# Designs tried in a protein design chat: VH-VL binders against q9qxn5. Part 1

Every score and structure here is a prediction.

Target 1, 258 residues: q9qxn5
Amino acid sequence: FRNYTSGPLLDRVFTTYKLMHTHQTVDFVSRKRIQYGSFSYKKMTIMEAVGMLDDLVDESDPDVDFPNSFHAFQTAEGIRKAHPDKDWFHLVGLLHDLGKIMALWGEPQWAVVGDTFPVGCRPQASVVFCDSTFQDNPDLQDPRYSTELGMYQPHCGLENVLMSWGHDEYLYQMMKFNKFSLPSEAFYMIRFHSFYPWHTGGDYRQLCSQQDLDMLPWVQEFNKFDLYTKCPDLPDVESLRPYYQGLIDKYCPGTLSW
Structure headers, positions and changes below count from the first letter of each chain, unless a header shows other numbers; antibody chains aren't numbered by Kabat.
ipSAE, averaged over its two directions, is called F for ESMFold2-Fast, E for ESMFold2 and O for OpenDDE. V2 adds 0.75 times the mean of E and O to 0.25 times the DockQ between the complexes of E and O.
[cut] stands for letters that were removed.

## First folded at step 1 (VH-VL; framework fv_rocatinlimab)

Design r1
Fold by ESMFold2-Fast, scan of step 1:
Parts: C-alpha cells; sequence; structure tokens
Structure r1 (fold): chain C 258 residues (1-258), chain A 124 residues (1-124), chain B 107 residues (1-107)
C-alpha cells in the first residue's frame, strides 16, 4: 500500500519487492522455519543484538541513512513519551527490528526486510507493487495457493496464517522460544508490524479472527511511532542504555538463543 | 493410498557405491511442498536421517554424510534415487524412503508414510 | 548437531498401565519441530505425533505429546497390547536428528 514512485531510492525499493514477491512461496517460508527454528545461530544479549544492527542497510526503507540501532532507540523513546506507564511497550520499540540480524547470517534483503504478506493465497491489492511484482511467483500457478483464501479457512486467524519470511516472524518465534515475559499485545506488534496490507491497507479481513480485530488498534498504535519518529536528530544512545537495560532485565534477561 | 517401495542391491562390497531407488504412488513429487526422504537403521540401532529431496529439486543432506550422498528425482517415473559412495560394513542397515509434505501447523520433515525398507548388507 | 536423548532405554509395563517416555535435546528445540514414531519388530516406523503435541491421522487419543525447549514427553494413557513397541523422537528444526529409542515391553 505504500507508493515508492518518487525519489532517488525507487529502483532499490522496487527491486527488493520484486525479488521478495517472486521468491516468497509456501515452500520457501516452510524451509526458513526449519532453518531458524532451533535458534542455534548465536547466543547473545538483547544489547549485543542491538549493536549488530549498526552498519546494516535496509534497502526497503528509503527514509533514513544512519545506524539502525539509533532508529530502535528513537522508536522506543517515542513510545515512552506517549505511553510512559507501559514500560513493556517501550521495550517493543527497541526490539521490533532485531530480526534484521538475519542479514548478517547470509539472508538476502528480500528475506529479511520490507512489508510482509500471507503466502499460500492470492495477494490482495494493498500489497506494495502488487500489480507488477508477483508474476514470476510459482505459487500463483498452483490451484491450492492462487485463490482468495488459498490454503486457509475463512476467519482462521492470523495466528494460523503463514506470513512471508522476514524479521517480523523470525523475531516473534525467537521471543516465544526464549520465553519473553511480555503481554500478548507485544507479541502481536512484533509479529505483524510489517503487515501493512492488513493494518494500514484494510485487506485480508477474510483471514482474521475476533482476536485479530481486537489487536488491530494496538498494531496501528505501534506503527505510528515506527513511521513518524524517523527524525534526523540523533538520540543520546549511551544515556538511554541504563533505562533499556532495566527493561531487558525485567522482560528478557541474560543471554538468549537466536 | 500413498505407498513407497525401496529397491536396489541387498549385498554391497566394501568401497563400492550403493544405489537405491524409491518408487512411489498416490502422490506427485511435482506438488508444491512434497518431499521424499531417506532414513536408515542399522540392526538394533536408532533411525538416522540421510537426505531429502523436494518438489522444486531442493536437496538436504545429513552433514556428517554429505560428501558421500547424492539424491535425485525423476518426477515423470515417480522415483527418487539415493547414491552413497565408499560403502563400509558399518553402513549395513535397513534403508527406508518416506513421504513428507508441508504441514502448515508444524512445518516440514516429519515423515508420515514409509516404505517397507530394504536391508543392505556390506561385506566381502 | 542437536542430540536427542531418550529415557528410559527400556520400560517394562503391563497392559492398562500408563507409559511416560522422555526425549531430551542437547539444545533447545521449537515444539513445532518435534515428532514421535512407533516401530514394531520387522516393520517400518509409524508417525504418532508431530509438532510436539498434534496426533497424526488415525492415531488413538490415548497417545499424547507435550513439552517445549529441551524436554519433551510422549504419554500413552492406558497401554493396549498393540502398543508394545520401540518409540523414537525426531527433531526437524535444525537438520534432522532421531533419538536412541525407548522400548516399551510387556512385564
Amino acid sequence: as target 1 above (258 residues)
Amino acid sequence: QITLKESGPTLVKPKQTLTLTCTFSGFSLSTSGVGVGWIRQPPGKALEWLAVIYWDDDKLYSPSLKSRLTITKDTSKNQVVLTMTNMDPVDTATYYCAHSEYDFWSGYDYFDYWGQGTLVTVSS
Amino acid sequence: EIVLTQSPGTLSLSPGERATLSCRASQSVSSSYLAWYQQKPGQAPRLLIYGASSRATGIPDRFSGSGSGTDFTLTISRLEPEDFAVYYCQQYGSSYTFGGGTKVEIK
């Protein structure tokens, strides 16, 4: 649903989505779940993972050209200002892009970043570049995956939908595996924050359960901070570390499996 | 409905190459998400996964045996072939081929239908 | 490689008793990627449970799976004569590994 038709970065963004929409199949996503599902790539703390985001370029995001860790702190601080009483929500802002570290382990950008969509069914109109990027996806030639519902039952719930593989799904599974003590709203935000066709475009309602409808306002609330807190003023990250270390110690302490 | 059957030599000499064929019916290896794997079991020992091949010709091999294994498919003949080089008496085992299919709720590579197995003895 | 350790190696029970079989992983395994198989002498393995807790088609409800992280359990609530067999766990989240098996034998 986002229109990247202007600016010097159009070609890079389009190329990333063309690759993503060509190669993200039911089969591809299933194999990525196997590849990452034991969380045996690295053992490290949240702050170490935040540090690894520095020097990683997100080619699907044309908005900023400074370290990704600074964006994480900016998002967290924006949430903290708006929701000072919900410290778990501040932490969600810091965590939301940590799944992007997969790019440092050899994943191509199209399997890490950008807007997500359900695989196993026909893409809906608000999927970015929908009209020009799916023609080479082999699932669209498969009768099981080329209809509006595809492999899914009506109102099956997003919990039961196979989303394109990226930092959203990876980080969600990682957090569940490591038993983060965050509320269900936090897990929903992490899992679906890049699902713009749903929370912004209004598509895929036929796959949604009542739980998804109840959670939609929370995902929308999170996304306004991801979109509207991209500011050229750099945060004083070092002064913020003690506060966020306290939240990490409360919700996801110690050395974690990635 | 779904059936698989292993075929090949039952006796192999040390240092030779083993070639086993899995012939199946009741499914197509052109169907997205479908795979066929090979698992072996030495007499009185545990099951050991060897290799799997998927509908799109993607292949996975046991890391410890990768240099000795090749898996191929002939979708039109409903066959999957496994070759294993440099056979040794410790490779004596019953070799199974098995069907797998993507399960949305659980992911890949649990094996829901198995062939009867073929005992391969490696001796001089 | 993830090593799966099954215990006990042998479990001697009578029909009607409850069987509890353990599978422990050397490192954490997502519950989505754990299966259990039954094997009788001279026969191929049969899938019982996948995704740690989902029963395969045709498997009686006396079989149940549970667990997460490194500890997984297969439970047979009331042993029937046909349940005396060897049971294997398998992980399929990082490569593919089978446990050493647990033999459930008649007492």
Scores: ipSAE 0.000, ipTM 0.407, lowest interface PAE 17.4, mean pLDDT 85

Design r10
Fold by ESMFold2-Fast, scan of step 1:
Structure r10 (fold): chain C 258 residues (1-258), chain A 127 residues (1-127), chain B 107 residues (1-107)
Amino acid sequence: as target 1 above (258 residues)
Amino acid sequence: QITLKESGPTLVKPKQTLTLTCTFSGFSLSTSGVGVGWIRQPPGKALEWLAVIYWNDDKLYSPSLKSRLTITKDTSKNQVVLTMTNMDPVDTATYYCAHRQYYYDSSGKPYYGMDVWGQGTLVTVSS
Amino acid sequence: EIVLTQSPGTLSLSPGERATLSCRASQSVSSSYLAWYQQKPGQAPRLLIYGASSRATGIPDRFSGSGSGTDFTLTISRLEPEDFAVYYCQQYGSSYTFGGGTKVEIK
């Protein structure tokens, strides 16, 4: 569980999740998929997108002026040390937060960051602030969306689940649209790394297929490095560029549609 | 109580390699969030950071000195070793090793400082 | 690399006065990655402040840190005789960088 119960951070984190859990509905997520689904906001390379992360303001800590791109390289380098033979996994570390650029295009924080959850069914207990943040969500008054399974069939698979809109789902859709040549493990890591109620909380098993169960250990492995890269020391980004450019050229080359 | 002590030669000739050892007690370099750094101070001048090594063997070096520096650890001996090649009289300084511990608040923001320092060892580079 | 510029180089004050020391970064530094140290003649430096504003263990409450972005400040609300020393800021965001130091000396 990733809940805050004390201090000045309680107010900030609670407010973000209250807004998220109020406004993330089946209709909202469906509209966002349409809004972004043509990927016509910008044309740029992966390295240009990494550079755009440095323009992001952290609303949860307004005095953070540290280059956000450095977190991407930190995560990638941590994975590279642990899994030197899996170069696609190194690249996942670099890519994982690129969907956060939606904030530069006017999306509010609650539609970009934070823990994700399935819309269209009753939230499960491990969803952040589950007991106190969903009361104003109109879907929970709709019989189609207020039961344990909601709009879903048992064991339908996470690929058929409508996840709350944020950097995870946006980046996953962007990668698929641009035909990234990464393995299924990479797509699961990107799409579900913020789905803490599932990979850490153990919830939503009733929606999972066998494929989801097989992929769970990979998402958990990635999560180790996403947490670990809270290390404050910055990598030498310029010395790392040639290596990661080589991976970009291999898996997701050239100018991409965002 | 955390303690660190620097050891190594007090006199080095130009072009030689300097090897300094930091021996510590009161903590383990296998503990998550722990690191040991090296800092030097030429007589009458400012502090200059050289290198740091962490529990997970991550290493950082001063960019201007990176080609000359190697930092290693032996967790079982409670030692960190700094090697600096091609010594010059300008490298004359007091060399310190220091303990580093990361602490994270509930939002994941790190808190950091080199909270315990060795006494320092003066290294003179002279012909 | 991030360069830290401390000013003034020397600050001449009397006991009982307030000291305000500046540390300016060449580019933005998260406040979480800024520390302040005190060094007395012949001694190793001593950590005063970490995370721009958090006092280290055993540091008197007359020492306070503040700031964000490129501008950071160490304040000593009322100088005591033992506070006359050299003060260094440090950032650990890009690589570890120390400022040039500010010497607080008796007037």
Scores: ipSAE 0.000, ipTM 0.385, lowest interface PAE 17.2, mean pLDDT 84

Design r6
Fold by ESMFold2-Fast, scan of step 1:
Structure r6 (fold): chain C 258 residues (1-258), chain A 124 residues (1-124), chain B 107 residues (1-107)
Amino acid sequence: as target 1 above (258 residues)
Amino acid sequence: QITLKESGPTLVKPKQTLTLTCTFSGFSLSTSGVGVGWIRQPPGKALEWLAVIYWNDDKLYSPSLKSRLTITKDTSKNQVVLTMTNMDPVDTATYYCARTYSSGWYRSDAFDIWGQGTLVTVSS
Amino acid sequence: EIVLTQSPGTLSLSPGERATLSCRASQSVSSSYLAWYQQKPGQAPRLLIYGASSRATGIPDRFSGSGSGTDFTLTISRLEPEDFAVYYCQQYGRSYTFGGGTKVEIK
């Protein structure tokens, strides 16, 4: 069987999401939360973690022409220009992809990158390739997890939802464990920035609380910078280090547990 | 089946504004990662990228043409619109719209499905 | 801004021969962000290769891509009559840029 009608680029993107949607189950996410929840993989500073991003390899990006750390600074600088008065938001831009370091510890791409979705309930239409990638997910054969609400109560709030495992949830939990002194909006944006089916697709409203409706504009604002800044002029990263070190010292100083 | 089709005027006078519409079927621009771009080709010349718009309303423009270009979408109508100001005879070209993807590590990708193109001639 | 230079501008070959097309970037391009397109007269471009070396769905195995850094190559191992066309490389990592094209024409 070969699907020649799917379109030439779909094979690459489709394969990643097919693996993600096949293997991201309630059990899988629960096990990953336990695996990473002690934060015992490494002790390092934020700047050391930013440097480690440059060691990440992706089958679609194995030979990067720009370092991954460069993108972190580009995103931060974009936010800084738009929101000069919100220094904590500048730092969110630098931090947002640091959860991707899980790939250096053996996590496959489908468990680190890409759009997130709630596990434990029926996927909604705006989930990437929703109608063609979930057939082999065992949770969708389980009546507990195959209805619109699945295991959740109406309007339970996204903070009570098990999201597919990836850099969003890992970094959020890491920041909470290390007691970052950032405002609640920062934690929320980090946790849900890849939840495109909700903040862009308009799905999963049945799971949302008033807090989620209030926070939606913040997530949408952040996501403007994550994509658009991929093609800006190159910043001098070394000249930016003192500024961002100052923010790190203010909000998340010293050696942290990852 | 995935299809894209360009529509708009075939003749534009110098200094006028060009408006082109891309109407597509078989996919949605509400789907995460999906984008639609515009590429042009003057007769006998190379392809030139103009602009792209993604599912989250993020937009990218050719740096050399950015001041003249506006790209917008109407997700409910499956349409993407390109506007180009101050047309000149050198802007005579076949204009194509095409689908692309952008998602996390795979933030930008090639154009996999193309429309048939529409020839726009700029003359007095 | 990355500039892509394709060479030669024209390749004159006979059916059954091997075609080798070059694309050189003005600065390093990740292999993940390089594509090749085929365009026949009066038609829209068709995606052949993405990520420098991955064949698009439905593309015959006689087409192959290779390269990294600043030097990329499209190879057609044995030209069929339908392969006589113009070929474009494109990068899509930092910006979106097409090369000038290589015309593969019949001798």
Scores: ipSAE 0.000, ipTM 0.493, lowest interface PAE 12.2, mean pLDDT 85

Design r7 (at its last look DockQ between E and O 0.01; V2 from the best seeds 0.00; counts 0 for: pae O 11.5 > 2, placed apart)
Fold by ESMFold2-Fast, scan of step 1:
Structure r7 (fold): chain C 258 residues (1-258), chain A 126 residues (1-126), chain B 107 residues (1-107)
Amino acid sequence: as target 1 above (258 residues)
Amino acid sequence: QITLKESGPTLVKPKQTLTLTCTFSGFSLSTSGVGVGWIRQPPGKALEWLAVIYWDDDKLYSPSLKSRLTITKDTSKNQVVLTMTNMDPVDTATYYCAHKGYYGSGSYYNPLFDYWGQGTLVTVSS
Amino acid sequence: EIVLTQSPGTLSLSPGERATLSCRASQSVSSSYLAWYQQKPGQAPRLLIYGASSRATGIPDRFSGSGSGTDFTLTISRLEPEDFAVYYCQQYGSSWTFGGGTKVEIK
């Protein structure tokens, strides 16, 4: 799980999570699903969306200091080297952060970036800054949402869990709306890659189905390649474009609804 | 008991602005999780959602109509107001306001419009 | 937007018969976010079913809902005279979209 306890950017990261944990409620997330669910903000290709990432700064990540589009290609290339036989997995690396473009449409950073968590139940210990950021969340004063299970049934499955709103859930819904022809493993990686309390922290097992347990190793494998490191050797994105355009043409071609 | 009632003009000329007021009782728009929406129905046709406003003053609009719609609330008067600009004969419809509740099955819940006003017919004609 | 297609457009039946109404979504809708409404002439819609299968308060047992994915059904087991109305399905998982309606009329 990711807990930022020191460093020159600690106050900014803490402020983002304090806002996130204060304002991400069952009602807020339900509203955002409705607001974005018509996918009417923009019509554009995947490569156009990759280009838009360079206009963004991720306030929840203190270590990123190179263009976001280059990070997308770097992550994809890392996966390609480790899993040369799984071309759909290479594409997941390129796609994984595209939901962050919501920030260009007026979404505050706390509703776009950072580690995700289930709304509608009491936050578990591995949620970042758990002990100091939830006191002003109104759902924690609601008997329906303030217990360990909250609004959920035991082992209901993550497919039935309302996750905090961010680039994970937005991109997952966008991919489903546009009928991406990717395997179930890819959708799981996209939807839950920021759910660090689950895949890294080992929390929320009481909400998980057998499908979630089966998919956990895939999300963990993807997490190894989500590289937030300062690197002087940036990928040559222009030389890589034909390869990734071929994957885009195979799995998610043309102009898409965002 | 939750009740809502729409009020406003019954006849609007093309290109004019429509203003409708929803007056309600049995709930407060200051209560966390509460909201009020507007839905319309042209004579003999399907229902179409227009806008919703929540207790915290957050607002959502139908994407196709967003440029024409403004929704506001006056919590002290128990009122929600919808304004729609540049009216056209195709906008002739019964306009409803409705309370937003949470509904679902199993472990997952989303907002649903559960209690509706009687509706007010607005005719757009010269 | 998710488009909901209802069939048949009109269903002609006699009191005492079973009515089966279909609602098909253009893409998968969680069963948690499908509702059914009844509307009589000159009246506001009345919520019957939410979450595909849960009856709203005060709705008689003869009304039942089922379905998942893209295919949903409203069943009225034994039509009463007051059940002749137009029925609309609605999804509320991604905005609020309504079907075109099914008119249940007397044969």
Scores: ipSAE 0.005, ipTM 0.537, lowest interface PAE 10.2, mean pLDDT 87
Fold by ESMFold2, look of step 2:
Structure r7 (fold): chain C 258 residues (1-258), chain A 126 residues (1-126), chain B 107 residues (1-107)
Amino acid sequence: as target 1 above (258 residues)
Amino acid sequence: QITLKESGPTLVKPKQTLTLTCTFSGFSLSTSGVGVGWIRQPPGKALEWLAVIYWDDDKLYSPSLKSRLTITKDTSKNQVVLTMTNMDPVDTATYYCAHKGYYGSGSYYNPLFDYWGQGTLVTVSS
Amino acid sequence: EIVLTQSPGTLSLSPGERATLSCRASQSVSSSYLAWYQQKPGQAPRLLIYGASSRATGIPDRFSGSGSGTDFTLTISRLEPEDFAVYYCQQYGSSWTFGGGTKVEIK
């Protein structure tokens, strides 16, 4: 399971997951998909959205207390060093956390950040704080949602699983709405990068299709760079902007609907 | 057993505020997951959703009309009220209220409008 | 801003014939979030199909839905006199939107 230690940041992290695991229900997630599904909150470019993350510190992270905008460039540069020939993959690193913008629009962070899990079925053992945070979730009192498969058919595919609401699914849908010209692997990695119980913990395989198994190595490769950027060294963002603006112009140009 | 009925004025002048009441029976807005929504249909045109209010008082508004709409409820009276400001002749439509439930036989419950009122025609003219 | 385009606009058929109604989305929609409604003149819409293919309560088995991605179909296998109405598709995956409707009328 994920490694967390004591201190004021640990209390913030536990509280975030307690609220998440209490309030993320089938009903909650379904409502959020409707609320954000018209992408009518703002018109702005990718770089404007990256700049807005300067104002955000992720409350689910026990070890980092700096703005998420730097994390975006750290992740992107890690990927660029390891995969120099895949420029779209560099851009995935820059983009992957932009759904966190919802926290700046008044969403509580437990509905935006942190590890995701399927709603509508029993949480599995590798979910962070699993044994201490779900007791007040009302879905677990419902026999439709409290079994291993819950409301799902075996091997239905993760595209048909209702994940807890957060920045992964928001950004995935935003990218589809704005018709980003990235390969399918990029969309998949964005959509499931916070699903640690699955891609790292090995849980929830009973919900996976063959497509999910084929895509898992991509999500695991991305995860190496997402975790690597927990180091305190911050990139020189100003020197990097021209390169990433070029990638934005190629794959997701102009003013976008958020 | 679930029924809904719309009431309110059938004629409104431009720039006035429309207030519609949905009175329902056969369910409670105190029941978890339940909501009531408003949908309109201009004569001969497609349906357009307006607003939804849920059992926990959470509210959703159509983005294009959000600045003009307010939805409220009174669970003790089994009523939901829609207010729409600054009416214009283009707002002439039949206004429906509908029960929002969850149906699931696929991968999860789908949030759908399953029971509708008969509708009330509201005409906006001077 | 998902747009649902229904075709044909009008479908003229006789009782007993098979009706096939099309709904095309401007971008991919999960089949879990596609519904169909029936509306007769002077009446409120009635939910027929949800999740692209599941029948709502009380809907006879002559109504079926199918499709995925951008293309969805409502099929009425054998038209009855009460089936002559307007049919709307709706998506609720990323927003709530309705199609423009297909009128099924007596030939």
Scores: ipSAE 0.006, ipTM 0.578, lowest interface PAE 9.2, mean pLDDT 86
Fold by OpenDDE, look of step 2:
Structure r7 (fold): chain C 258 residues (1-258), chain A 126 residues (1-126), chain B 107 residues (1-107)
Amino acid sequence: as target 1 above (258 residues)
Amino acid sequence: QITLKESGPTLVKPKQTLTLTCTFSGFSLSTSGVGVGWIRQPPGKALEWLAVIYWDDDKLYSPSLKSRLTITKDTSKNQVVLTMTNMDPVDTATYYCAHKGYYGSGSYYNPLFDYWGQGTLVTVSS
Amino acid sequence: EIVLTQSPGTLSLSPGERATLSCRASQSVSSSYLAWYQQKPGQAPRLLIYGASSRATGIPDRFSGSGSGTDFTLTISRLEPEDFAVYYCQQYGSSWTFGGGTKVEIK
């Protein structure tokens, strides 16, 4: 999985990342956080949100080209099989990509999907297409944002780092706003599961606190399922709904603010 | 290749604390996804899951026995220890430790406790 | 907690006969998370079936699992002398719980 060197979807994927790496700036991310910070776009349940993803195909994914809602259940079921003792983890699988609903509200794909990275500092080498997609990013012409640490202090913690805007950060903020009763591990998984330069590439350690390092194995554990569950075999979603509705009711019940 | 062996007292008096050690080989509890659990079985009765400890030191206990159970690991010694307080004759059982985890490079996993020790019979009696 | 009820408690049969064991769950269990074990005296349980219908490695084809929802079945098509043992069902979709077991004994 994550084949960025070949395949029929390569051009689409590259185009998406080129736009992302051009337009994701400190200013852009700050504005998006304000724009979505009130969570007044829609009121709906988690299951309704899952249903909305039926209309969304992730243009940054080189491996699959099917509705993202199936991927949600695939991921959840993978986690459930491996970790039957942690029902909250099952739910994380279902939730992790729900932030992609922003695309259905008119946000461009490059502002919603794909790998995430810190803005306000120089992109590190493990960022996908790093050598060919950042040349037009205006922040890299700013001395404040063009060094390794950029605007950040050493080991300031990822909670103090401005991540590129996308489904990860949006959903993380949404979960806090709506007071999801999930453990801190769940919040880390949601916020950073797309931060591949960090959890897979081994970069950006200079920004990490000890807490980040302690949580890293959880993000890595989640990533196993996010990658390997992208199978063309689709689960019987209807048969699974009652179980996951139960988890939703337990951890994030009712009509939520989006 | 994977082996587990339970060790500890085979006789415990009522109200005393049981300490069992699981010594294993063929895998490491530092490997992501790996867990070691305990299951017991009273003579002639059903199996009951007790506790599990994972590579990241996360722990889970049976809800009914949580207050009496403590599970710890020593990764360097390939050991997991289970303690159970306030033992009662009703706790007489064969106690098993078992492995759970990913196989190989972690591309696939066994969702079950796949490798079991031979078990050790613990009798609680005056 | 999901409670599994096995029936019958004891099944008396002769070698060569067909054995049908039932496992009923207190609530719906995905077939992906139902297992069957065989246990002989003085031994640890041995995995027979996982995912309700998949045979574990080395398990003879005379063993088969079926079912969905709340009702699952283990079938031994033709009992061999070595098959007389206690059989347990287990769900592993929500923690780990076991049935009470069915003893298959020689008639």
Scores: ipSAE 0.000, ipTM 0.467, lowest interface PAE 11.5, mean pLDDT 91
ESMFold2 (binder alone), look of step 2: mean pLDDT 88; pTM 0.891

Design r8
Fold by ESMFold2-Fast, scan of step 1:
Structure r8 (fold): chain C 258 residues (1-258), chain A 125 residues (1-125), chain B 107 residues (1-107)
Amino acid sequence: as target 1 above (258 residues)
Amino acid sequence: QITLKESGPTLVKPKQTLTLTCTFSGFSLSTSGVGVGWIRQPPGKALEWLAVIYWDDDKLYSPSLKSRLTITKDTSKNQVVLTMTNMDPVDTATYYCAHRPTYYDILTGYHFDYWGQGTLVTVSS
Amino acid sequence: EIVLTQSPGTLSLSPGERATLSCRASQSVSSSYLAWYQQKPGQAPRLLIYGASSRATGIPDRFSGSGSGTDFTLTISRLEPEDFAVYYCQQYGSSYTFGGGTKVEIK
């Protein structure tokens, strides 16, 4: 998981997680699923959405040094070099953070960015700032949601878990709604790439099904490329556009509903 | 037990703004998870959801009508107010407010369990 | 937007008969987010079923709901005189949308 104990943006990062952990409740997440589930906010292409990422500052990231669209291309290119035979996986790298555009539609950053966690049960130790950010969350005062399993059955599967609302779940639902022709591994990685307490922290195994155990290596492989690093040479984005436009045309063409 | 009642003008002229008030009893809009929604029904037509407001002042609007709608609450008065701008004869309908219960089972989602009697609003010159 | 299509538009039956009402969604709806309402002329809707199959408080056991994906059904096992009304399905998993209604009328 990322180092959040030092850095020039610590106060901003902590404030975002304090707000997130205070306000992300079972009820809040259920409302957001209703609000966004009609995909009526905007009609645009994938490349238009990639361009919109540059209008955002990710307040949960302590090490932001370059435009968000460059991170998308950098992640995609890293995957392309490691997995040249899996062009759908290259596209996952380009797509993974597009759900962050919700912040341009009035969503507060704590409902868009950052590490995700299951609502409806007691937060586990690897959730970022877990010891100091959940005190004001009303679900922790509710016997239904304050135990290890909370509202869930043992090994219910992550598909049946209500995750905190953010760009992961929104983009997953958007891709399903628009009928992207990607393999199941792609949808799964998009949905859970910010679930660091699970795939990196090793927590929440009591909620996992066999499908989740089988998919974990895919999420971990993706995560190798998703983390920010200080890189002096950024990709030549303009030279890459034709390649990624070809992948977009193959898997998620045209004007999409967001 | 839980009761809701709509009030407001029964006649509105085209291009005017409609303001409706929902007054309720038997629950508090300060209770975590509780909400109040507005639904309308033109004569002989289907139900159409308009807006909902929750205990934490969060608000959701019908996407097709969002630019015309404002929902607010006064928790101390047990009231929720809906405002709709630029009224048209096609907006003639019975307007209902309804209670959204505290969420006990995430797998069953949000429904409207108790409804007001409705108030007929006619838009005519 | 998810469109809910109810069929038939009108169902003419006699007391004692079984009524089967259909609600079809334009795309998959989790059964967790489907409800059924009853409405009589001049009255507000009354919640019958939520979560596709959970009966609301005070609703008689002759009313039952079932279905998943795009196909949902409301069944009234033995119609009573007070059951002749209009019935609406509603999904609340992706915004809030209502079906066009099915009128259950006396034959």
Scores: ipSAE 0.000, ipTM 0.478, lowest interface PAE 12.5, mean pLDDT 86

